VHH binders against RNA polymerase II C-terminal domain phosphatase-like 3 (CPL3). Designs and how they scored, part 21

Target 1, 181 residues: RNA polymerase II C-terminal domain phosphatase-like 3 (CPL3), of Arabidopsis thaliana (Mouse-ear cress) (q8ll04r923to1103)
Amino acid sequence: FASQKLSLVLDIDHTLLNSAKFNEVESRHEEILRKKEEQDREKPYRHLFRFLHMGMWTKLRPGIWNFLEKASKLYELHLYTMGNKLYATEMAKLLDPKGVLFNGRVISKGDDGDPLDGDERVPKSKDLEGVMGMESSVVIIDDSVRVWPQHKMNLIAVERYLYFPCSRRQFGLLGPSLLEL
Below, E stands for the ipSAE of ESMFold2; O stands for the ipSAE of OpenDDE; V2 stands for 0.75 times the mean of E and O plus 0.25 times the DockQ between their complexes.

## First folded at step 15 (VHH; framework vhh_gocatamig_d2)

Design Q4 (from Z1 with M60A; at its last look DockQ between E and O 0.13; V2 from the best seeds 0.00; counts 0 for: pae E 9.6 > 2, placed apart)
Fold by OpenDDE, look of step 15:
Structure Q4 (fold): chain B 181 residues (1-181), chain A 120 residues (1-120)
Amino acid sequence: as target 1 above (181 residues)
Amino acid sequence: EVQLVESGGGLVQPGGSLTLSCAASGFTFSDYWLAWYRQAPGKKRELVAGIYSGGDTYYADSVKGRFTISRDNAKNSVYLQMNSLRAEDTAVYYCARVESSYGEGYTDYWGQGTLVTVSS
């Protein structure tokens, strides 16, 4: 009998990757990004993407490909984002171009659009609703602990991945961004 | 002030077609993703279709091949062409602006909605 894999729930933004709208990137950084992206295209594994269709840059966390490959062997992988399905879908395609890692196991919290839930711009709590299996068999990787009030014991908090200057500003961080380094 | 105003809803027979329109104002239309959501009685609001700023589209499985989302940036409008309508398509349809700031896409503004009733 094949043993059931544990579930690994992965946050997207600031965990696996960092994205920024084109208009959130300063002109001085645009050229740098374009050059970096051109260089990145020559690498076996890309980490920097300029998505014209979405109007945003996306930078994957270093080591993400190796991580996902290894994790997929041990875990049933799930994506969990506070964003909506439009964003989650594209990020899932990016992270899993062959569709073998997540296989539709993508949860986007912003899809419900329930006006009773308040301002969708306000971060809401995450839960394991929709994740198959027992809670004891779930591991969560997220940069934000606060969003998992009921699943803290399942949570592995990781350092927030902030590549773009605007993302650093979002969190009130000073100093140069990874883009600028 | 951001405003989204839907129109075009109504009663249609199964197999019929309807085009919804959403007029947007109060923001740079071309910079945003737009989406159509719907909420049927007793059900949660669900994403029906989305269109990115670059023009690419997303469709829920339930409407693929039947619905077409499009945008006209010159008119600050987004449309939902609905063909081959089914009873299960009956819902209030909402136009929505999707904010993708800081790398997270989320709906931040909704229209008032327009009712689509598919019934024989």
Scores: ipSAE 0.732, ipTM 0.873, lowest interface PAE 0.7, mean pLDDT 92
Fold by ESMFold2, look of step 15:
Structure Q4 (fold): chain B 181 residues (1-181), chain A 120 residues (1-120)
Amino acid sequence: as target 1 above (181 residues)
Amino acid sequence: EVQLVESGGGLVQPGGSLTLSCAASGFTFSDYWLAWYRQAPGKKRELVAGIYSGGDTYYADSVKGRFTISRDNAKNSVYLQMNSLRAEDTAVYYCARVESSYGEGYTDYWGQGTLVTVSS
């Protein structure tokens, strides 16, 4: 008679949020961002953050707070990122300020403060095999299909969330970013 | 295929200078973030400096003010100017390419490394 939640594995960047370093943002966009952040601070559920200690802007995908609340009732939530542990930890705190959603279920790769994999011969993909034994009983949400060579039947691919102009350039996309609209 | 070839390492006295070079091929050089890492004996490889596709730079606190990273897109090359060298800078220095600078660090390539020794 015991009930068990299915696992939901969530990618961070370009799936739940979009981050940009201060030095990647043009001065004219910085001015716009500062005004938007001031207005956003007045709201009960914020979506735009300026992290001075990390030197970055972070914009949450619209609907994220409602999504996380609903998903947490149906799933045991996990974060899985190719980013390093320091960044993953900070973003988990941002997404879970009360500490009730993830409970340390954050999977990351690489050394703290290192945006790169340490060895080019190490596989550059995500894999749940052997991780908590949840491979066949999981739903995965990620913007990048290619990082999941395994588990494709468990993957829900979503459109990349690209708020900042620098992020659009990173993926070679034409036209204005969401910030510019 | 992607290749990164470092050069310019050598033996230098404390307080001296060296310039490291990295020649890149097999990709559109101007589109990528490039970085220098170093690994001292018995230590983990650490990020030293990076230069983003937009030209902005990053430096580890241990090298700020002493090291300067630069790139020459016409020559497909990235450089590390190292000044005021200390014994603690002794390491193998690696040139690296990064596909993404945020959270999705799922691709990168390394050179073979060049040794820098700082001693009297």
Scores: ipSAE 0.007, ipTM 0.201, lowest interface PAE 9.6, mean pLDDT 79
ESMFold2 (binder alone), look of step 15: mean pLDDT 81; pTM 0.811

Design Q5 (from Q1 with S101D; at its last look DockQ between E and O 0.68; V2 from the best seeds 0.00; counts 0 for: pae E 4.4 > 2)
Fold by OpenDDE, look of step 15:
Structure Q5 (fold): chain B 181 residues (1-181), chain A 120 residues (1-120)
Amino acid sequence: as target 1 above (181 residues)
Amino acid sequence: EVQLVESGGGLVQPGGSLTLSCAASGFTFSDYWLAWYRQAPGKKRELVAGIYSGGDTYYDDSVKGRFTISRDNAKNSVYLQMNSLRAEDTAVYYCARVESDYGEGYTDYWGQGTLVTVSS
């Protein structure tokens, strides 16, 4: 009898990766990024991407490939993002180029807004609606605890992955970014 | 002020075609992703098609091969060509701006919508 795998719900931004729009990156950093990206292309596993079609840089958290590989053996993997489906789709493709890890198990909350509702940028809460299985069988990995008010017991809070300077500024952090180190 | 104004909706027979237009203003159009959503009566709003700033496109499986999203940055407009329309395509269609704030894409502005009715 094949044992049912536990579900692992993964946040995307600031958890598995960090992205920045091209216009959010200073000129001085752009050149550095381009060089790093060129070097990264020579590596067996890439972690830095310049996505022209999306107009953004994306940096994967170190160890992400190993993590996903190992996790996929133990868990049914789900992506859960507050972003919209356009964002989630591309990130899912990036993280799962063969389509075997998530297999469409991607939840994006950015599409659920009502045009009559207020600012869609207002942080909303996440829930396990759409994630199949018992709540007791779900593990959540997210950098943001507050977005999971009903599932705190399922949550493994991880340190935010902030690679780009703009992301650090977003959270009011001073000092050099990982990009600058 | 950011504005999105849809047009082109109407009544069409099954198998027919419509082209929706969305005129945008109040922001640097070329910097943003754009999308078409639709909401049928009694159903949740769903993403129909999207177009990234670089021009790549996304389509929901339900409309692949039938719908085409395009943009004209010079006209600050996004379009949805809808072919082979079906009854199930009946919905209010919304144009939306997608902001990739700090790398994460959010739909932040919506048009008022345009009604598409597919009926014999």
Scores: ipSAE 0.648, ipTM 0.851, lowest interface PAE 0.8, mean pLDDT 92
Fold by ESMFold2, look of step 15:
Structure Q5 (fold): chain B 181 residues (1-181), chain A 120 residues (1-120)
Amino acid sequence: as target 1 above (181 residues)
Amino acid sequence: EVQLVESGGGLVQPGGSLTLSCAASGFTFSDYWLAWYRQAPGKKRELVAGIYSGGDTYYDDSVKGRFTISRDNAKNSVYLQMNSLRAEDTAVYYCARVESDYGEGYTDYWGQGTLVTVSS
């Protein structure tokens, strides 16, 4: 009765989805996105969203819905982001609209840090201190290896999901983004 | 220079109301999400309410139905209307600028705070 269930800790950005602010999207790409979003609305499992209230576009990684369904049967699912709680809350609602996958297991670190030091924007690492279960009973999926110095044996590193041109520029990558292909 | 200046805190009886104000300067106010956080003695700072750039709002469960966040982009100001105040609402309240920088975003500027005390 005190046993721990195996946990799967999922990063959000560039792992499950890619987001871009409205002002980071060029007019020509915005036209393409709006057409794609209208077509996507007709599908049972949407992958492209225009969030007017957040001022953002969000594109879900292909296969995410099937992955989440299958993973939820095998693991207790957790979301863990270095982003702030406002963003994390909206992305969790997007990924789990019925609230049956994560059940509030959402960790956001963007609200921590030194409030009086505006120069430090990002904590150096993620830590499982707040995640249920033993370290050896946890699997982590994240695109960033550097943020998990204490949990490397539990980490499955995935390729960054970079749909928007601005996201490729953020990581210093040359060539077209997935939107441009 | 980015500045956030809170005002409107004070001593109030349980069931009372207060309006907190935050005047912002040094950035394009309408591009950012704004939030109110609070920190009670001996506790961690916690998010109370947020307002996105598009105007939609978020509330912590402990304040839903009692608190209302709003923004006035013309005045570069964000407000927190606090009704039906309880002793557990006693805290220093902070206005904050929130960056919508996809997974890199932190609350990157905080005000000096304004004290709200709810006591008989």
Scores: ipSAE 0.243, ipTM 0.684, lowest interface PAE 4.4, mean pLDDT 83
ESMFold2 (binder alone), look of step 15: mean pLDDT 81; pTM 0.809

Design Q6 (from Q1 with G54E; at its last look DockQ between E and O 0.79; V2 from the best seeds 0.00; counts 0 for: pae E 3.2 > 2)
Fold by OpenDDE, look of step 15:
Structure Q6 (fold): chain B 181 residues (1-181), chain A 120 residues (1-120)
Amino acid sequence: as target 1 above (181 residues)
Amino acid sequence: EVQLVESGGGLVQPGGSLTLSCAASGFTFSDYWLAWYRQAPGKKRELVAGIYSEGDTYYDDSVKGRFTISRDNAKNSVYLQMNSLRAEDTAVYYCARVESSYGEGYTDYWGQGTLVTVSS
């Protein structure tokens, strides 16, 4: 019997990738992005995407493809995002174009919002509800520790991936963004 | 103030059709994704269909081929054409705004909902 793989739960935004709406990107950066994206299209593995349908830029964390490939051999991969299913679905397609890595194992919490609780200012938390397996067999990779109050022992905190200037501003960070470097 | 107001719900026989409308106000409509959710009695709210900024759409597998989501930015409205309705489509349908600021898509506003009852 093949040993059951451990579950690896992956946050999406600021963990595996960083996205920004078109209108959140300054004109000067837009041109840079377009050039970079054009160059990126020539690479065997793309990392920068301009999604017209979503109205946003998405930049994958460097090494993401290698990471996912290796991780998929060792783990059952799950995506877990605080975003809604619309967002999660497109990001899952991006990260798993063949549908073999996640196979529908995508959790989106943005859909669970009770209109009564829908204060975006209220901190939301994640849990392993919906993730199959024992908690002891789950590893979580996320940039945000605070969102996992009940699963800290399962959590590998990673540095936030902030590519876009607006994302840095979101977290009150000064200095140039990775886009600008 | 952000407002989403659904209309068009009602009683329909199996195989029938309904068109739901959602009138939005209080925000720049074209800047947001929109979605229709539904909640059946005793079940969790589920995403039925979504429409992105440029008109690309998402459909739950349960409604693919039967439902069509569309938007009219000039009218600040989103629609859900529901064809070939089934009993299992019975639910309160909610229009929702999806905020995609900073790259994440969050459903941040909901309408009050409109009841769709599919029954013989």
Scores: ipSAE 0.637, ipTM 0.840, lowest interface PAE 0.8, mean pLDDT 92
Fold by ESMFold2, look of step 15:
Structure Q6 (fold): chain B 181 residues (1-181), chain A 120 residues (1-120)
Amino acid sequence: as target 1 above (181 residues)
Amino acid sequence: EVQLVESGGGLVQPGGSLTLSCAASGFTFSDYWLAWYRQAPGKKRELVAGIYSEGDTYYDDSVKGRFTISRDNAKNSVYLQMNSLRAEDTAVYYCARVESSYGEGYTDYWGQGTLVTVSS
């Protein structure tokens, strides 16, 4: 039996947040990040995190907390990442510390590689088959259109959120990242 | 060339213990997260336990309190201590490397697996 509430499927990376490993951050930027993080932790809604245990910085997209609150009133929220469960679990805790937004509706595809196929080290696409059961009742927000070959009519593509310089290099973009502005 | 070689699988009675080992080579071991996955007959592969580059751990709820993952960066090795084994723990166990670049964790290399059978 299906719920009548519409579903909103949210990509994590470059849609809701941007992360960078410690060793991908230059020392001059590390100093800036440390100062920004100190100031940010004093705010009621944090946007910049240093995760020592994961070895990474994570910056949330501006407006994310207000967006999630409002969206949760209209939609049944789901997280969907190409990352694995180690990553997905930590990001879900970050975005939903009280466990009231997603209620376990977190999908991680980074675990789905075939160990016997050397060329398929990571999944290349996302789909909703068997996960939600009502694909015509879903809206998807993601920065990457190409990962949704079977659900393009449900997809709202958003501008990539690229805070760290290494993330701009990942996508071959010139010019300063948001951290550098 | 990245290599992950598991060992330590075997047949064990319910309630018993077993230690799995994974020897890694071909990469800077301390820079990566490591994980153990398992795949029971006819089931999809699932994450069992993980260990981040800085040493914190993750466990699936089904094994929490019974399994312990650890890493030895000097030996480029990751281990899974499995205690209080149950029939449902029967599976092929895979050592895996997790790439965390660009803020996402994805599993990019797998070992060939070692079979653990829990049966009377």
Scores: ipSAE 0.364, ipTM 0.757, lowest interface PAE 3.2, mean pLDDT 84
ESMFold2 (binder alone), look of step 15: mean pLDDT 81; pTM 0.812

## First folded at step 16 (VHH)

Design R1 (from Q2 with S100T; framework vhh_gocatamig_d2; at its last look DockQ between E and O 0.72; V2 from the best seeds 0.73)
Fold by OpenDDE, look of step 16:
Structure R1 (fold): chain B 181 residues (1-181), chain A 120 residues (1-120)
Amino acid sequence: as target 1 above (181 residues)
Amino acid sequence: EVQLVESGGGLVQPGGSLTLSCAASGFTFSDYWLAWYRQAPGKKRELVAGIYTGGDTYYDDSVKGRFTISRDNAKNSVYLQMNSLRAEDTAVYYCARVETSYGEGYTDYWGQGTLVTVSS
């Protein structure tokens, strides 16, 4: 019997990475980011990206590459985001440049809504519809527990990853950001 | 106030072509991603094509090679050129703004939509 791999569902934002729009980054931090990004390009594994085509910075959580490599041996990996497919597609390419980790297993909830529903910024819940048929074989990693009301038993809550100052402000956190340290 | 107004929809025969336009106002157009969605009767809304601020594009597999999304920042407009139209392309097409604040891309504003009917 070929053992079926368990499924690992991974949230993107504030879990695997943190992104910020260019105009959300203060002028005083821009030069710092530019220098850090330049240094990052010299590393075997990059973690800081300036995406001109998207108009945003993206910082990957430390250890992400090792994590994904190890996890892929044990799990069938899935990406899950409350955002739209435009964002999810680019993040999937970033996290899986060879397409071997996720192989199209990317869920973006922003494309399934009704145009009349209004602002998609309204908090919504996640579910495993379309992920797997057996809930007992699914592990979820997410920084937000509240978005998984029906799957709490499958959820491993992780510390929220906030790199950019604007992201810290979003969550009402004081003190310096990881960028500033 | 943010506004998106679609135009260009109509009745077309299979194999025909249409160009949809979306006029945007009330925000800095060049700072946002834009997208076209469509919704057929009884079906979920689906992303058809998107265009980033840098000009890169995304297409759903069902429209690749047939549809082209483009933007004109000077005119605050986004377009969808639709060629080789099929009956399954029949839907209300919506222009949308995509907000990328605080990381994830969210579609936060929609137009009223324009109907595209492909029928012999």
Scores: ipSAE 0.834, ipTM 0.927, lowest interface PAE 0.6, mean pLDDT 93
Fold by ESMFold2, look of step 16:
Structure R1 (fold): chain B 181 residues (1-181), chain A 120 residues (1-120)
Amino acid sequence: as target 1 above (181 residues)
Amino acid sequence: EVQLVESGGGLVQPGGSLTLSCAASGFTFSDYWLAWYRQAPGKKRELVAGIYTGGDTYYDDSVKGRFTISRDNAKNSVYLQMNSLRAEDTAVYYCARVETSYGEGYTDYWGQGTLVTVSS
């Protein structure tokens, strides 16, 4: 029998960070982003990345580095994404460059081709089968309640982090994105 | 209509080589990441290799040094060169497209698969 341990399961997209494909960013915003990325590159803890090899911009939620450092002292950290392993691997490297936070505890659901109800675009649910290998109490932080149908009592729902204008449009929201402010 | 058609599967001896090809149509090929997955009998489908839009690659540890993924955007094709094949590489191999709209990478289309059998 292993000791009971506290686990913290973290969603990636719209919870810890927001990403946008290059072709989803309008020219006027791309110019602003390139200037912001250049300035951000000079800081000890970066929050804005231009990933040429993936064709994506990624903006980390403010406070993330301090949060991860403190959370890692209290919890066994897990990443859980609806993205596939190609995406999850890159985001885990970004969030954990030393490899000391997650230690391979990264779950990616986007490699599964089976639809929940036959619609290929319907989001699949998350569950803890792949996260838990021992008895533990778990806390889940995610921006989406719907994806956790059987774990609602463990879920801390957070406000979606919507930095890019295309992300606000994805969720049908009016008004400026954080990039635009 | 998005279409991914694998070819090149077959029976090979252990230690042999095989090249899988995937011809893509119905989308702007250069805008997408491509991947190869495999599914052995009685096992879950697993990612074998991937290639990003910029050409960087990913390999599962079980195939590193033996398999090479590549893409040819002019031919709308992605390839998997498999060398030093082993019995445990026996599986149906699937070509897959990875969509990254709204910043999330997920596999949204699969080919029909091509069977690779590694046996004496």
Scores: ipSAE 0.625, ipTM 0.864, lowest interface PAE 1.5, mean pLDDT 85
ESMFold2 (binder alone), look of step 16: mean pLDDT 81; pTM 0.813

Design R2 (from Q2 with S101A; framework vhh_gocatamig_d2; at its last look DockQ between E and O 0.68; V2 from the best seeds 0.00; counts 0 for: pae E 2.3 > 2)
Fold by ESMFold2, look of step 16:
Structure R2 (fold): chain B 181 residues (1-181), chain A 120 residues (1-120)
Amino acid sequence: as target 1 above (181 residues)
Amino acid sequence: EVQLVESGGGLVQPGGSLTLSCAASGFTFSDYWLAWYRQAPGKKRELVAGIYTGGDTYYDDSVKGRFTISRDNAKNSVYLQMNSLRAEDTAVYYCARVESAYGEGYTDYWGQGTLVTVSS
């Protein structure tokens, strides 16, 4: 029999990376970002991306490449995002360009269905019912505790990764973002 | 007021073709990703195709090679060219706007839908 691994369910935004739409970034920060991206291109492992086709910047959390490498040896990795499949597909390609870490184990909004709410534009929570064996043999890493009302015993909560100033404003936080140092 | 108005649905024979159109208003069209979803009777709504702000496209495996999504920012319109239609393509097709400002690709507005029926 193959060795059975525990499952590790990873949130994407503010857990593994932080993204900002082009029009959310002020001109003075755009200039800084372009310089940083140019320098980052010269490194063996990239952490800052300017995605023209998506219209956004994406910054990976420091240490993510080493984390994913090591976690893949211990866990069967899953991505779970409240974003739609358009976003999830692109972020999965970014985090796993060879396709060997997640192997299609990507859950996005619209996969779960919730007939009682009627408004699919306002998601309520994440749920593992659609993933066999996950609740009793799963570890979850997410920056948001409240999106997991039923799975708290499985959750490792992490500090939100807020690189862009607009992301700090989204969560009502004062003070500089990591981009601003 | 955000509006998405689909048109072009109808009855077609298997193997036929149909072009769906979606006219958008009430927002800066070029700033958003656009998508087509479909929902067959008694089934969940599913993503069929999407087009990003930069023009790159996404297709569900079930329609890849048969369907083509495109956008015309000058006309605030998005299109779905459907070729080699099959009975399983029968559904109500919805135009959708995708907001990326929160970094998650959130689908926040839907049209009323246009019915496509593929039958002999």
Scores: ipSAE 0.477, ipTM 0.815, lowest interface PAE 2.3, mean pLDDT 84
Fold by OpenDDE, look of step 16:
Structure R2 (fold): chain B 181 residues (1-181), chain A 120 residues (1-120)
Amino acid sequence: as target 1 above (181 residues)
Amino acid sequence: EVQLVESGGGLVQPGGSLTLSCAASGFTFSDYWLAWYRQAPGKKRELVAGIYTGGDTYYDDSVKGRFTISRDNAKNSVYLQMNSLRAEDTAVYYCARVESAYGEGYTDYWGQGTLVTVSS
């Protein structure tokens, strides 16, 4: 009996990676990032990306490649983001360049809003709609517990990955960022 | 104030072509991703095509090979060339600005929409 693999749902932002727009990065940090990115290009596995086409930096969480490789053997992997499809598509390509890990199993919620519905800034909740399988067979990895009100029992909360100073500011954190260390 | 104004919608026969335009104002146009969405009666709004700041594009599978999104930063405009139109393309088409704050991309502004009707 080919044991049906459990489903693993992975949040993207602040879970697997951290991104920042070019205009959110201070001039003093830009040079540092460029140097680091240049060094990163020499590594067998890259973690820092300057995406000119998107106008943003993306830093992958350390150990992400090993994690995804191991997880893919045990789980059917799904990406879940509150971002829109434009963002999700590019992040999926980044995390799965060969298309073997997720195979289109990418959920993005950023496009579901009614244009007439006012402040899209209202925190939307996540659900497992679109994730095939029994709820009991789903594991969720996310930095945010509050976005999963109906699936708390399935959730493994992880520490937020904040690499960029702007992301630390977003969460009201003081001190140097990982970029600055 | 951010404004997006669509134009170019109308009635067209199956197999016909139509070009939609969106004029943007109130923000630095070149710094943002842009997108076209559509919403048919009784259906959810769906992303049709997107264009990044660098000019790369995204298309929904349903319109690949038929639709082309482009932008003119000098005119603060985004366009959607629609060829080989089908009845299922009938919808209100919306121009949108896409914000990518703190690593998350979301649509933050919409136009009023322009109706495209494909009917024989």
Scores: ipSAE 0.540, ipTM 0.792, lowest interface PAE 1.0, mean pLDDT 91
ESMFold2 (binder alone), look of step 16: mean pLDDT 82; pTM 0.819

